# Ledger of designs, part 24: VH-VL binders against GTPase-activating protein BEM2/IPL2 (BEM2)

Target 1, 199 residues: GTPase-activating protein BEM2/IPL2 (BEM2), of Saccharomyces cerevisiae (p39960r1967to2165)
Amino acid sequence: VPLEDVCERENTLIPTIVVKLLEEIELRGLDEVGLYRIPGSIGSINALKNAFDEEGATDNSFTLEDDRWFEVNAIAGCFKMYLRELPDSLFSHAMVNDFTDLAIKYKAHAMVNEEYKRMMNELLQKLPTCYYQTLKRIVFHLNKVHQHVVNNKMDASNLAIVFSMSFINQEDLANSMGSRLGAVQTILQDFIKNPNDYF
Short names: E, the ipSAE of ESMFold2; O, the ipSAE of OpenDDE; V2, 0.75 times the mean of E and O plus 0.25 times the DockQ between their complexes.

## First folded at step 14 (VH-VL; framework fv_disitamab)

Design q4 (from q1 with heavy chain R50Y; at its last look DockQ between E and O 0.85; V2 from the best seeds 0.00; counts 0 for: pae E 10.4 > 2)
Fold by ESMFold2, look of step 14:
Structure q4 (fold): chain C 199 residues (1-199), chain A 118 residues (1-118), chain B 105 residues (1-105)
Amino acid sequence: as target 1 above (199 residues)
Amino acid sequence: EVQLVQSGAEVKKPGATVKISCKVSGYTFTDYYIHWVQQAPGKGLEWMGYINPDSGNTYYNQKFKDKATITADKSTDTAYMELSSLRSEDTAVYFCARGDYEDWFDPWGQGTLVTVSS
Amino acid sequence: DIQMTQSPSSVSASVGDRVTITCKASQTIDSYVAWYQQKPGKAPKLLIYDASSLQSGVPSRFSGSGSGTDFTLTISSLQPEDFATYYCQQYWSYTFGGGTKVEIK
């Protein structure tokens, strides 16, 4: 289901599943070695996804403190899977080339950093509100993970790489000339390191 | 012992369809993805796609999205890959392989040779 | 599409030689690399996962190293049974290197 439809249905700016998954990871997972890199078991990830599909969207008492959800890597895996299975990425199908073309020009030294930041902020303001707010929530979450790198061994560069597949969909990957995934990684790394420059 | 056992070699004419099976044993079928890999004659390995057997969700290498259809049958612990509109360049060995979420492949099936000839 | 550039494409070596095979990713991929051995007519066999972790039952003469973009498989003392083709794989988007055929003199 499209992100806008979820947010409209829930009367929220950010999907409830995203908020609940990120809050739990922030509560007990920030120091987990290899967070987002070490995979959770697919069985646990599927069970959690199914629980959200059946219990979580409308049950305010639903929590992740249940014995079923002890594995932090399964919670992290469920979040990554949710993003990858969205019908449209958070850069949107309409705008993903605008984002990646800007980053490709910056990587090629075709603009200075201050102009890159200005133009990136202009692109971000064109996103639908729920895309922008969900992206913002994720970026600040990943910044928190980055800040715990001494314990979790996951810096902004690692996180940008891990999440790049969640921000580029199958059609855009197929149309890439080998540089678009790298452009997404560049964007995400900068967002994660410097979230206040953009959000 | 974990095993992935594939159906036997196939010889097909151009335009035909083939369905390759991959039966798993030694683990819970829905706890892992099943991936498919092509190895054309004289070529290396090329990933084709995967299925999450629990949900039935699939993800394809774009090169193969119009050629391959991956399915799973939870009642028989068997994954399938169907290749449609076969052409001579589809002649290859096709492997299934087990992988967890965003993980390496272990073990692999023994491979199924599909030969497309007149 | 993360391209894995594997080199060399083939190597001829003697028993006891040290053999080094490299893979370079088109983008940084942390340690999400596996190495496989494939003998003629057989399925690939996992040797190394997570760039440097040795799979159970694989002889200790095999080792993997690297992080980021540059990865190496090393056979410290080549044995006659090591005749095979070796593949690297990144498993974020599942691409393989082109393979390295190891021939024993």
Scores: ipSAE 0.006, ipTM 0.576, lowest interface PAE 10.4, mean pLDDT 86
Fold by OpenDDE, look of step 14:
Structure q4 (fold): chain C 199 residues (1-199), chain A 118 residues (1-118), chain B 105 residues (1-105)
Amino acid sequence: as target 1 above (199 residues)
Amino acid sequence: EVQLVQSGAEVKKPGATVKISCKVSGYTFTDYYIHWVQQAPGKGLEWMGYINPDSGNTYYNQKFKDKATITADKSTDTAYMELSSLRSEDTAVYFCARGDYEDWFDPWGQGTLVTVSS
Amino acid sequence: DIQMTQSPSSVSASVGDRVTITCKASQTIDSYVAWYQQKPGKAPKLLIYDASSLQSGVPSRFSGSGSGTDFTLTISSLQPEDFATYYCQQYWSYTFGGGTKVEIK
């Protein structure tokens, strides 16, 4: 289901599942060593996903502290899986190449940092609202994770590597050159390190 | 003991379809992904795709997206891979393997040889 | 996609030799790398996971190292049963290296 449809159905700017997962991770997982790098049990991840699907993320009877997915890595894994299963990139299928082209150009030193930021902001402003808000929420979340690097050992670079493939859909990944995937890493790293420069 | 047992060797003609099975035992079927890997004669390993047996969600190597269809039956703890429109170049040993989310493969099935010849 | 360039494609060695196989990723992939051993007519067997973790039951003469883009499998002292083909794999998108056949000299 497209992100836009989910948000419309829920009458939200960000999918409820994303909000719930990130809130829980921020509550008890920010200092977890190897957060997002250490994979969760797919059994637990599946159980969590099924619970969301059956009980709904807004059901008061649902809790993310259930023993079935007590490990925060299961929650983190569920979030990564959710992103990966999205039909479109969070950069949107239509714009993902625009974002990566910009990053590639910047990495090639074809523009100065201020110009890069300006142009990146322009691209971000062109995203559908649900994409922008969801991306923003995720970036700021990852920034929080980055800020806890002393404990969790996950800096912006590590997080960018972990999430790079989750920010592009299967079709875009298949059509992307290695340089484009690297560009996604670059973009995410910059976003995570300096979210206020972009959002 | 965790085991993945695949169906026996197949001989098919060009244009035919073949369906290989991979039955698991020794663990909860829905707790791991099942991956499929192709190995042409004398060649290396090539990842084809995987299935989440619980959700039925699949992910394919684009090279095989029109060739392979991966399914799973939770009632029998069996994963399947169907290869359509077989050609001589599809002649290979096909392996199933267990893997956790974003994880390595262990253990592997014993492999299934599919021979495509006129 | 992520490419894994494995080298050498083949190596001739004797029992007792140190054997080193390398795998280079087309991009930084942290430590999501596994090494497998495959003997003729058999399924691959997991040796190393997470770039440097030795799988249970695998002899200690096998070791893995590396992070980012460059990874190495080392057999410190080659044994007769080690003549086989070895593969690296990244499990972000599950790409395998081209393989390295370790043959008897």
Scores: ipSAE 0.096, ipTM 0.738, lowest interface PAE 2.9, mean pLDDT 91
ESMFold2 (binder alone), look of step 14: mean pLDDT 94; pTM 0.954

Design q5 (from q1 with heavy chain R50E; at its last look DockQ between E and O 0.14; V2 from the best seeds 0.00; counts 0 for: pae O 11.0 > 2, placed apart)
Fold by ESMFold2, look of step 14:
Structure q5 (fold): chain C 199 residues (1-199), chain A 118 residues (1-118), chain B 105 residues (1-105)
Amino acid sequence: as target 1 above (199 residues)
Amino acid sequence: EVQLVQSGAEVKKPGATVKISCKVSGYTFTDYYIHWVQQAPGKGLEWMGEINPDSGNTYYNQKFKDKATITADKSTDTAYMELSSLRSEDTAVYFCARGDYEDWFDPWGQGTLVTVSS
Amino acid sequence: DIQMTQSPSSVSASVGDRVTITCKASQTIDSYVAWYQQKPGKAPKLLIYDASSLQSGVPSRFSGSGSGTDFTLTISSLQPEDFATYYCQQYWSYTFGGGTKVEIK
């Protein structure tokens, strides 16, 4: 289901499943060693995804306060799977090359940081509202994870690497060169380290 | 014992279609991804695509997107890969393999030789 | 695509030799690397996951190391059953190295 359709159905700017998963990770998972890197049980991940699709679609107060959802790594895995399985990633198919071309130019030292940030902010403003707001929520979440690096061992660089695949579906990755994957990592690392520069 | 048992070797003519099966046992079918890997003569291993058997969602290596179709049947604990418009260069051994989310592959099926010849 | 450049493509060795196989990723992949052994006519067998973790039932003469872009599989004392082809794999987007055939000298 497209992100726009979920947000219209739920009358929200951010899918309820995203908010609930991130809130639970922020509540009890920020100090989990290897958060987002150590896999959870896919059986638990699938069960959580299915439960939300059935229960959360009819009530935005759906909660993860349930013994079925004891594994923090399964909650984190469910979030990563949700992003990976969106029909169009948060950079969108239409705009992913615009984002990555900008970052490639910046990495090649063909652009000063001030110009890069200005142009990146212009691209962010072109995203549909639900994409922008969902991306913003995720970036501030990952910044919180980064702030707990002493305990969880997952800094912004680690998170950018892990999440680069979740932000660009495999079709987009297969169509782009390795330089575009590196560009996504550069974008995400900067977002996670410096969220106030962009959001 | 966790096992992935593949269908037997196939000999096909160019232009034909083949459907390879991968039946799992010893674990809950919907708890793991199933991946497919090609091993062509003189080449190494090449990932073709994956399926989440619970949802039916698939992801493909772009090279194989128009060649392979991956499906799963939860009622028989069996994954399938169909290869269409076979050509002689599709002659290879095809493996299925089990993988957890964003994990390595363990175990593998025994492989299915597909030979495409006139 | 993340390329995995594996070397050497083959090695001739005797029983008891130390064998070292390397893989280099075209970009940083943390420790998302596995190593497989494949004997002729057989499926690959997992040896190492997460770059350095030994799979259950794999002899301790096998070890893996590395992070980032440079990874190594070492067989400390080659045994007759170790003559096979070895593959590294990055499991971020599932690419394999080209393989290293370990042959009898």
Scores: ipSAE 0.007, ipTM 0.604, lowest interface PAE 9.4, mean pLDDT 86
Fold by OpenDDE, look of step 14:
Structure q5 (fold): chain C 199 residues (1-199), chain A 118 residues (1-118), chain B 105 residues (1-105)
Amino acid sequence: as target 1 above (199 residues)
Amino acid sequence: EVQLVQSGAEVKKPGATVKISCKVSGYTFTDYYIHWVQQAPGKGLEWMGEINPDSGNTYYNQKFKDKATITADKSTDTAYMELSSLRSEDTAVYFCARGDYEDWFDPWGQGTLVTVSS
Amino acid sequence: DIQMTQSPSSVSASVGDRVTITCKASQTIDSYVAWYQQKPGKAPKLLIYDASSLQSGVPSRFSGSGSGTDFTLTISSLQPEDFATYYCQQYWSYTFGGGTKVEIK
């Protein structure tokens, strides 16, 4: 289901499931060593996913404080899985190349930092609202994770690597577009380090 | 001094199970991951899996997920790796090593030779 | 999974020679690369971490370089004690290269 449809259905700017998962992770997982890198129990992740699917993310009876997914890595794993299952990149299918092209150009030293930021902001402003808000929420979440690097050992670079695959479509992955993946990593790393520069 | 000391060499028959230990000293056991690496005779190094001694969380190389079980005992500062259903192909030196989430391996245990022979 | 392609598999060299070993990652991994030295019957020893940082106690003739996907270990002047097998590793998912045996010519 496209992100727009989810948000429309829920009458939200960000999918409720994203909000709930991230809030829970922020509550008890920020200091978890290897957060998002260390996989959770597949059983727990699947149980959580099934619970969301069956009970709905908006059901007040649903709780993330369930023994079945007590380990925060299960929740983190579920979030990663959710992003991977999105039909489109959070950069949007239409714009992902624009983002990555910009990053590639910047890395090639074809523009100065201020210009890069300006242009990146322009691209971000062109995103559909739900994409922008969801991306923003995720970036700030990852920034929080990054801020706890002393404990969790997950800096912006690590997080960018973990999540880069979720920000590139399956077709591009299949084509082994390494340059694009690298560009996504660059973008995410920068976003995570400096969210206020962009959002 | 940081040290990882592994248990001695093992000789097992096919189908058997072996459990190797890795006792750490010189640092707080729960502050670092413990990794296990396989090296078959005359072959290269192959990562098997890791454990967070604090949480007990493990992560395995898919190749070894059904072969190896990694555990840790905080009370004794010892990590363990159990190899089940041993076969000749499991004959190798197994190393434990200290690591962190994003860290390299340092130091290493001295290695434990496991020989599987009928 | 991230693959590390190490080359060459073996190299014959003499004392004093410059030796270069290359490792290529299947995807961009920044500088999450370590190099190890292993001598027969011994455990691997860390030489380089973070692609280019020399481990304490390691001779300065060892150096590492690279970022992204291409990484290099260099021994500027090979010494007798340097004849060993060397491995690269990415410690994102901890894949090792195939190893390079440095042998005496």
Scores: ipSAE 0.000, ipTM 0.541, lowest interface PAE 11.0, mean pLDDT 89
ESMFold2 (binder alone), look of step 14: mean pLDDT 94; pTM 0.954

Design q6 (from p5 with light chain S31N S53N Q55E S56T; at its last look DockQ between E and O 0.05; V2 from the best seeds 0.00; counts 0 for: pae E 7.3 > 2, placed apart)
Fold by ESMFold2, look of step 14:
Structure q6 (fold): chain C 199 residues (1-199), chain A 118 residues (1-118), chain B 105 residues (1-105)
Amino acid sequence: as target 1 above (199 residues)
Amino acid sequence: EVQLVQSGAEVKKPGATVKISCKVSGYTFTDYYIHWVQQAPGKGLEWMGRINPDSGNTYYNQKFKDKATITADKSTDTAYMELSSLRSEDTAVYFCARGDYEDWFDPWGQGTLVTVSS
Amino acid sequence: DIQMTQSPSSVSASVGDRVTITCKASQTIDNYVAWYQQKPGKAPKLLIYDASNLETGVPSRFSGSGSGTDFTLTISSLQPEDFATYYCQQYYSYTFGGGTKVEIK
């Protein structure tokens, strides 16, 4: 389902599943070697999704601190799969080209860094509230992962690669022949490394 | 031994539909994606899409999204791919393959030749 | 989508020759590359995963290297059973290289 519909249904700014998955990863996964790069098995991810849909949606006390969920890579994989299965990316279908065109110009040295940041902040302010708040929560989460790079081996560059497929839908990717994906990587790397410049 | 066994070769006329089966054994069907790959005669490999057999959720290569329909039947441990509105350029060998999340493919089915001719 | 540019499209070689096949990704993909061997009329067979890891049962004359955008498959001493077509694959979004046919010179 669309992100906006989930937030409206839950009366939240960020989907509950996102908050719970990220909180658990922040609790016990930040030092996991290869976090987000080493996937959990799809069978474990499916089991977690099913348990969340059956228990977590109706029980606010539902927790991921359970022996069934010992594999932090399954929790991380569930989060990645949730993002990839959204019908619209967090840059939104309406604005993804605006974001990526900016990054393409910046990569081509067609604008100064201060101008790039100003224009990126303008685009971020145009996102619907639930997109903005969810994106913000994710970026600060990935910044925390980046800060633990000595142990987990996942710096901002690695994370930007891993998550780029979650921020551009298949149609836009196919139409761009890959240039948009590189732009998304540039945006995410900067967000992850310097979140306070944007959020 | 992990095996993916596909249905036999098909000869079809333009405009027809074909449904290829991929029956798995030797592992839990819902623990892995099933991917589908096209190989036209004398050509390379092209990924078509995949299914999560547990949820039924699919993800398609944009090129094939209006051509292929991928399904799974958990009761028979079988994935299917249906190709609609067949044209002569759909003549190819079609493989199913097992893969985990964002991983390589291993093993592959033996392939199913679909020939479309007037 | 992530393009995998594979070179050469074919190579003629003799038994005992060293063969090198390259793939270049259109963007950095870490080590998420696999290599497959395919013989005529057969399904592809996994040789290398994660750019450099040899699959169980694959002869040690096969090796893979690379990270980021540039990847290679090397056959150190070509054997008669190695005449086949070889494909690279990235598995973030599952695109294949165009293939390299290794033929008898």
Scores: ipSAE 0.065, ipTM 0.672, lowest interface PAE 7.3, mean pLDDT 87
Fold by OpenDDE, look of step 14:
Structure q6 (fold): chain C 199 residues (1-199), chain A 118 residues (1-118), chain B 105 residues (1-105)
Amino acid sequence: as target 1 above (199 residues)
Amino acid sequence: EVQLVQSGAEVKKPGATVKISCKVSGYTFTDYYIHWVQQAPGKGLEWMGRINPDSGNTYYNQKFKDKATITADKSTDTAYMELSSLRSEDTAVYFCARGDYEDWFDPWGQGTLVTVSS
Amino acid sequence: DIQMTQSPSSVSASVGDRVTITCKASQTIDNYVAWYQQKPGKAPKLLIYDASNLETGVPSRFSGSGSGTDFTLTISSLQPEDFATYYCQQYYSYTFGGGTKVEIK
């Protein structure tokens, strides 16, 4: 289901599942060593996914403190899985190449940092609202994770590596050159380090 | 110096339970994972599971989920692994190891030989 | 689970030889690969982390390369103390390769 449809259905700017997962991770997982790198139990992840699908993320009876997924890495794993299962990149299918092209150009030193930021901001402003808000929420979340690197050992670079493939759908990944994956990683790393420069 | 010191060799009968300890020193116990690895005689390394000593959260290799129970005592900077329902095939050297910054293992304990025989 | 296929299982070599060990992951694992050396009766020792970073104190004759699914450990000139068993590991889910015993020819 496209992100727009989810948000429309829920009457939200960000999918409820994303909000709940990230809030829970922020509550008890920020200092977890290897957060997002260490996989959770596949059983727990699937249980969590099924719970969201069946019980609904908006059900007040649903809790992310359930023993079935007490491990925060299961929650983190579920979030990664959710992103991977999105039909479109959070950069949007239509714009992902624009983002990566910009990053590639910047990496090639074809523009100065201020220009890069300006142009990146322009691209971000062109995203559909739900994409922008969801991306923003995720980036700031990852920034929080990054800020806790002393404990969790997950800096912006590590997080960017972990999430680079999750920010591109399978189709786009299959069609993307290695350089574009690297570009996504670069973009994410920069976003995670300096979210206020872009959002 | 960072060190992981494991308890001594164990000889057990089939069906018994054994608990191995891994005491750490030279760093903050709660800052890193403790991993456990099995190595059967003449065989390779096999990851069993890990614990976050701070939170107590554990993650197991599915192969060992019913065999091993990993715990940690923050007051003594010691991690434990309990092996239940021992069988001859559980005869192995068991290593504890610290999960480093990027989650590779360094350093390792010296290993604990567990021998299961009738 | 992510599988790590390590090859060869054993290699006979002489001092001064170039030794290459390969590890293939069943899926893309970026650079989340470490290499360990283990001598008989001893615990494994970290050699390489993040596929290509040499651990402090490890001789420069050891090197690691690769990304994605294919990884290589190279000993440029085998020394007497290098006869041991080597293991690759991915530390996304901590699977080890089957090991490679480097033994004297």
Scores: ipSAE 0.035, ipTM 0.549, lowest interface PAE 6.0, mean pLDDT 90
ESMFold2 (binder alone), look of step 14: mean pLDDT 94; pTM 0.956

## First folded at step 15 (VH-VL; framework fv_disitamab)

Design r1 (from q1 with heavy chain N52R; at its last look DockQ between E and O 0.04; V2 from the best seeds 0.00; counts 0 for: pae E 13.4 > 2, placed apart)
Fold by ESMFold2, look of step 15:
Structure r1 (fold): chain C 199 residues (1-199), chain A 118 residues (1-118), chain B 105 residues (1-105)
Amino acid sequence: as target 1 above (199 residues)
Amino acid sequence: EVQLVQSGAEVKKPGATVKISCKVSGYTFTDYYIHWVQQAPGKGLEWMGRIRPDSGNTYYNQKFKDKATITADKSTDTAYMELSSLRSEDTAVYFCARGDYEDWFDPWGQGTLVTVSS
Amino acid sequence: DIQMTQSPSSVSASVGDRVTITCKASQTIDSYVAWYQQKPGKAPKLLIYDASSLQSGVPSRFSGSGSGTDFTLTISSLQPEDFATYYCQQYWSYTFGGGTKVEIK
């Protein structure tokens, strides 16, 4: 299901599943060594996904304080899987090439950082509101993970690599390895290190 | 015991298409990725792409995106890779392998030799 | 794209020798490294995951070390069944090293 359809059906700006998963990771997972890199058990990840699909994402009484959800790496894995399964990337299908082309030009030293940030902010403002707000929530979450790098060993560069394939939709994923994936990593690393420059 | 069993060797002419199967047993097929790896004669391993059988989500190495099409059939616990417009340089052993999200590969299928000759 | 530069490409060794194989990643990959053994005509077999964790059933003479960009596989006392080709793999985006063939001297 497209992201905007989820937000419309829930009457939210950010999918409820995203908020609930990120809040729990922020509550008890920020100091976990290898957060987002070390896999959770696949059975726990699938059980959590199924619990959300059975109306858990729209039920405010649904909680992750259940003995089934004790494993924070399963919660992190479920979040990564949710992003990978969205039909469009959070840069949207319509705009993902605009984002990556800008980053490619910046990486080639064809523009100064000030111009890059200005143009990136122009692109961000063109995103539909649910895409922008969901991206913002995720970026500030990953910045918090990065701030805990002394304990969790996951800096902005590592997080950018881990999440780069999750930010590319299925069509772009099939076509983008090696040419666009590096551009996504550059964008995400900068967002994670400097979120206040963009959001 | 977890097993991945691949279809038998194929001999094809240039320009033909081949479809390799990878049937799994001993685990829940939809819980793991299936990866495909090429090994040309006397050469190393090269990752081609993968599928998550539950959603059908695919991701390809750019080198193979116009050569390979990866699919899965949940009703038969079988993944497939189709190679199109075969050329002599596509002569290789092709492996399937089980993995999780951004994890190592274990186990591997036995490999399928595809020979392209005129 | 993360490239894995594996060295050496081949090693001639005797039973009982210590063998060290290295991989260097083109960028930091933390411990997202696996090592595989492949015998002629066979599929690769997992030896090491997470750079240093030994897979169940793999002999303790195999060990892995490293983090970041520099990784090693060590066979502390080579046995006859260890003559094979070894590959490193980074599994953030799935690239393999070029392989190291370990042969009888």
Scores: ipSAE 0.006, ipTM 0.482, lowest interface PAE 13.4, mean pLDDT 84
Fold by OpenDDE, look of step 15:
Formats: sequence, C-alpha cells, structure tokens
Structure r1 (fold): chain C 199 residues (1-199), chain A 118 residues (1-118), chain B 105 residues (1-105)
Amino acid sequence: as target 1 above (199 residues)
Amino acid sequence: EVQLVQSGAEVKKPGATVKISCKVSGYTFTDYYIHWVQQAPGKGLEWMGRIRPDSGNTYYNQKFKDKATITADKSTDTAYMELSSLRSEDTAVYFCARGDYEDWFDPWGQGTLVTVSS
Amino acid sequence: DIQMTQSPSSVSASVGDRVTITCKASQTIDSYVAWYQQKPGKAPKLLIYDASSLQSGVPSRFSGSGSGTDFTLTISSLQPEDFATYYCQQYWSYTFGGGTKVEIK
C-alpha cells in the first residue's frame, strides 16, 4: 500500500505502525549491539507483521509487549521489512532521482556546501507532507541510534548502508547504477549526522 | 613541503587579458581544490572561485563569473586564472590557495600583482 | 549570499594585551569558520579551522570559539609578531570578513 494511502486512511502524517515501532525501539533498543544490522528471528518478525496486519496498528489492543517478538531485533527487522515493502522510495518515486542526482553532483565537486544544502532543502520542501514527515521521523530516529554508537556500534555510515535499499523502490533498484545507491547512502549518512540542517 | 608558486607580476592596459599561473608541489595535485582570492590594494580578501583539478569542475563567485576563468593542467600540476576585459578596478593581488573538500585554505601562493593602467 | 560581519575593523593594543575579534554570519554556518593572519606584502596564514581547531604550528595564545552565527578569535597575550590583519572566513561559500587590523598602541 502506498504511503499516501496509508496516511490518508489513518488520517495521520506518519503511518501509525512506523510511529509505534520506532517508539518501542527507542524505548529498549537504542543500545542493542548491531541494531538494524543483526537480523531478528524471521519467525518473530513475521509474527509481528501478521499481528499488526490483522489487528491493525491503530487498534488499542495491539501491543509490542509480546513474548513472540520481545527481541528488539525482531521489531527492528519488522520496521526494515515494512520500508522495503513500500511501493515507493521515501524520497518519492517522482523525486528520488532528483535527490540522488543532487548528491552525485555534489560528490563530483560541482557545487559548494551551501549550494548543496540549499538545494537539498528545496527538494525536501517539495515532498508530499506524508513523505516529508515520515522521512523526518525516521531520520531523527536514526540520529538517536547513531548517538548511541558507543554501545550499539551503529554509526551513521552503517545505518545509511543498512537503510539505503529501503529508500529506493524495486523499480529504481533494478534500473539504478551503483552510483545511485551510493548517492542514497551519502544522503542518508548526512541526514543522520545532521538532521537539524535539513528538518 | 607543500608549495604553491604563482607567476610574476603583470602590467596590462585596459581591455586586455591576463592569465596567472599557480604551480603546486609537495602533494598530489588532483586531491585538493585550488581556490583564487582577490585583494585590492589596501582592501580585504574576496573569494573568486575554485577548481577541482581531477575533474576540472569549477565554481565561481557570481561577482567574478564573467571576469575570471579558472582552469587546471594535470600534466604540469598547474592551475590558471584568466582575467578578461581588464579595468582599473581589477588592479589587485591575486592569490591561489589549496583547499580540502570544500574546507579552509592552506597553504597559499605568494600572490600575483596585476596592475591595470592606461 | 552569506555575509560575514567582522568587528572591530581595527584595534590598537600593546604587547601582553588580550585581543578579541568577532565575526557574525548572516545565517547559521555551524562550525565552518576559519581564521587567517596576514602581514603586509605576504599571503594569509591559517590560524584556526572548524571554528576552534588550532592549526599545527600556531601558538597556543590563539584560540577560536563559536558556532552557528557568532564566532570569536582571541589572542590571550599579544606578542610583537602578532601585529597584523586578521580575517574570518566561512567555507560554506567562502565569504571573508572585512578584516581586523591589530596595530601597536
């Protein structure tokens, strides 16, 4: 289901499941060694996915405090899976190439720092509200994870690598050169390190 | 030792063109930016533009976009700045400087005085 | 365009004095600020980078501080060789301050 449809259905700016998963991870997973890199139990991940699919994330009876997915890596894995299953990039299908083109151009030394940041902010402001807010929430979450690097060993670079494929849809992945994936990693790394520069 | 050595002083007539060189040594030419800075007599420093020698990509201060052309020759480890349609207000010392990836300047060339007089 | 307002334009001081120079950016530039020293007829010399990092070989009497929009260069005890013109620079887009001439009182 497209992100816009989910937000419209729920009458939210961010999918409720995203909010719940990230809040739970922030509550008990920030210091987990290898958070998001170490895979959770596939059984637990699937159980959690099925639970919120059947029960609905908006149902007050739905809880993340269940022995079936008590392992925080299962919750983290479920979040990654959720992003991968989105039909569009979080940069939106329409704009993902604009973002990556900008990053590629900057890395090619064609502009100064101020120009890059200015243009990046312009692109971000063009995103649909649900994309912008969801992206913002995720970036700040990953920044929190990055801040706990001493314990979890997951810096912005590692997190960018882990999530880069989740910020590009399957069609784009199939058609994109390695340089575009690298560009996404560069963008995410910068966002994670400096979220206040962009959001 | 890292060094940037610029060409000698120039005296030109109004309307003329001048090309200043900046030869580098002591480091890999293509690993750093070369920046150009103008300093009019008794005045402050003003950034003109920069080049990335490996790609030849340039970025200019809008004020100097029509005045200066910055190039680089990787075969000789030399950067150039050409100033066209010279006027009296172009009389200044021009510095080249090394810059890391969009960072500060270090070291600097010794400067080149360009005098424009009728 | 990012403007760097440097103050004062000149300062008269004696050997041993504490000298403070300030730069204000027209917008936030994090810590992307460098300070340079220039003597007459010479090229500028890097003193401070990233707002507060002392360049190798620069005396410890020089220090830099600030982030966002307000930045300061401090000479804790002015020495005879410190009489010169100082410039701040932001390297988001490489704008220089107007300069501060430190003169003998």
Scores: ipSAE 0.089, ipTM 0.700, lowest interface PAE 3.3, mean pLDDT 91
ESMFold2 (binder alone), look of step 15: mean pLDDT 93; pTM 0.952

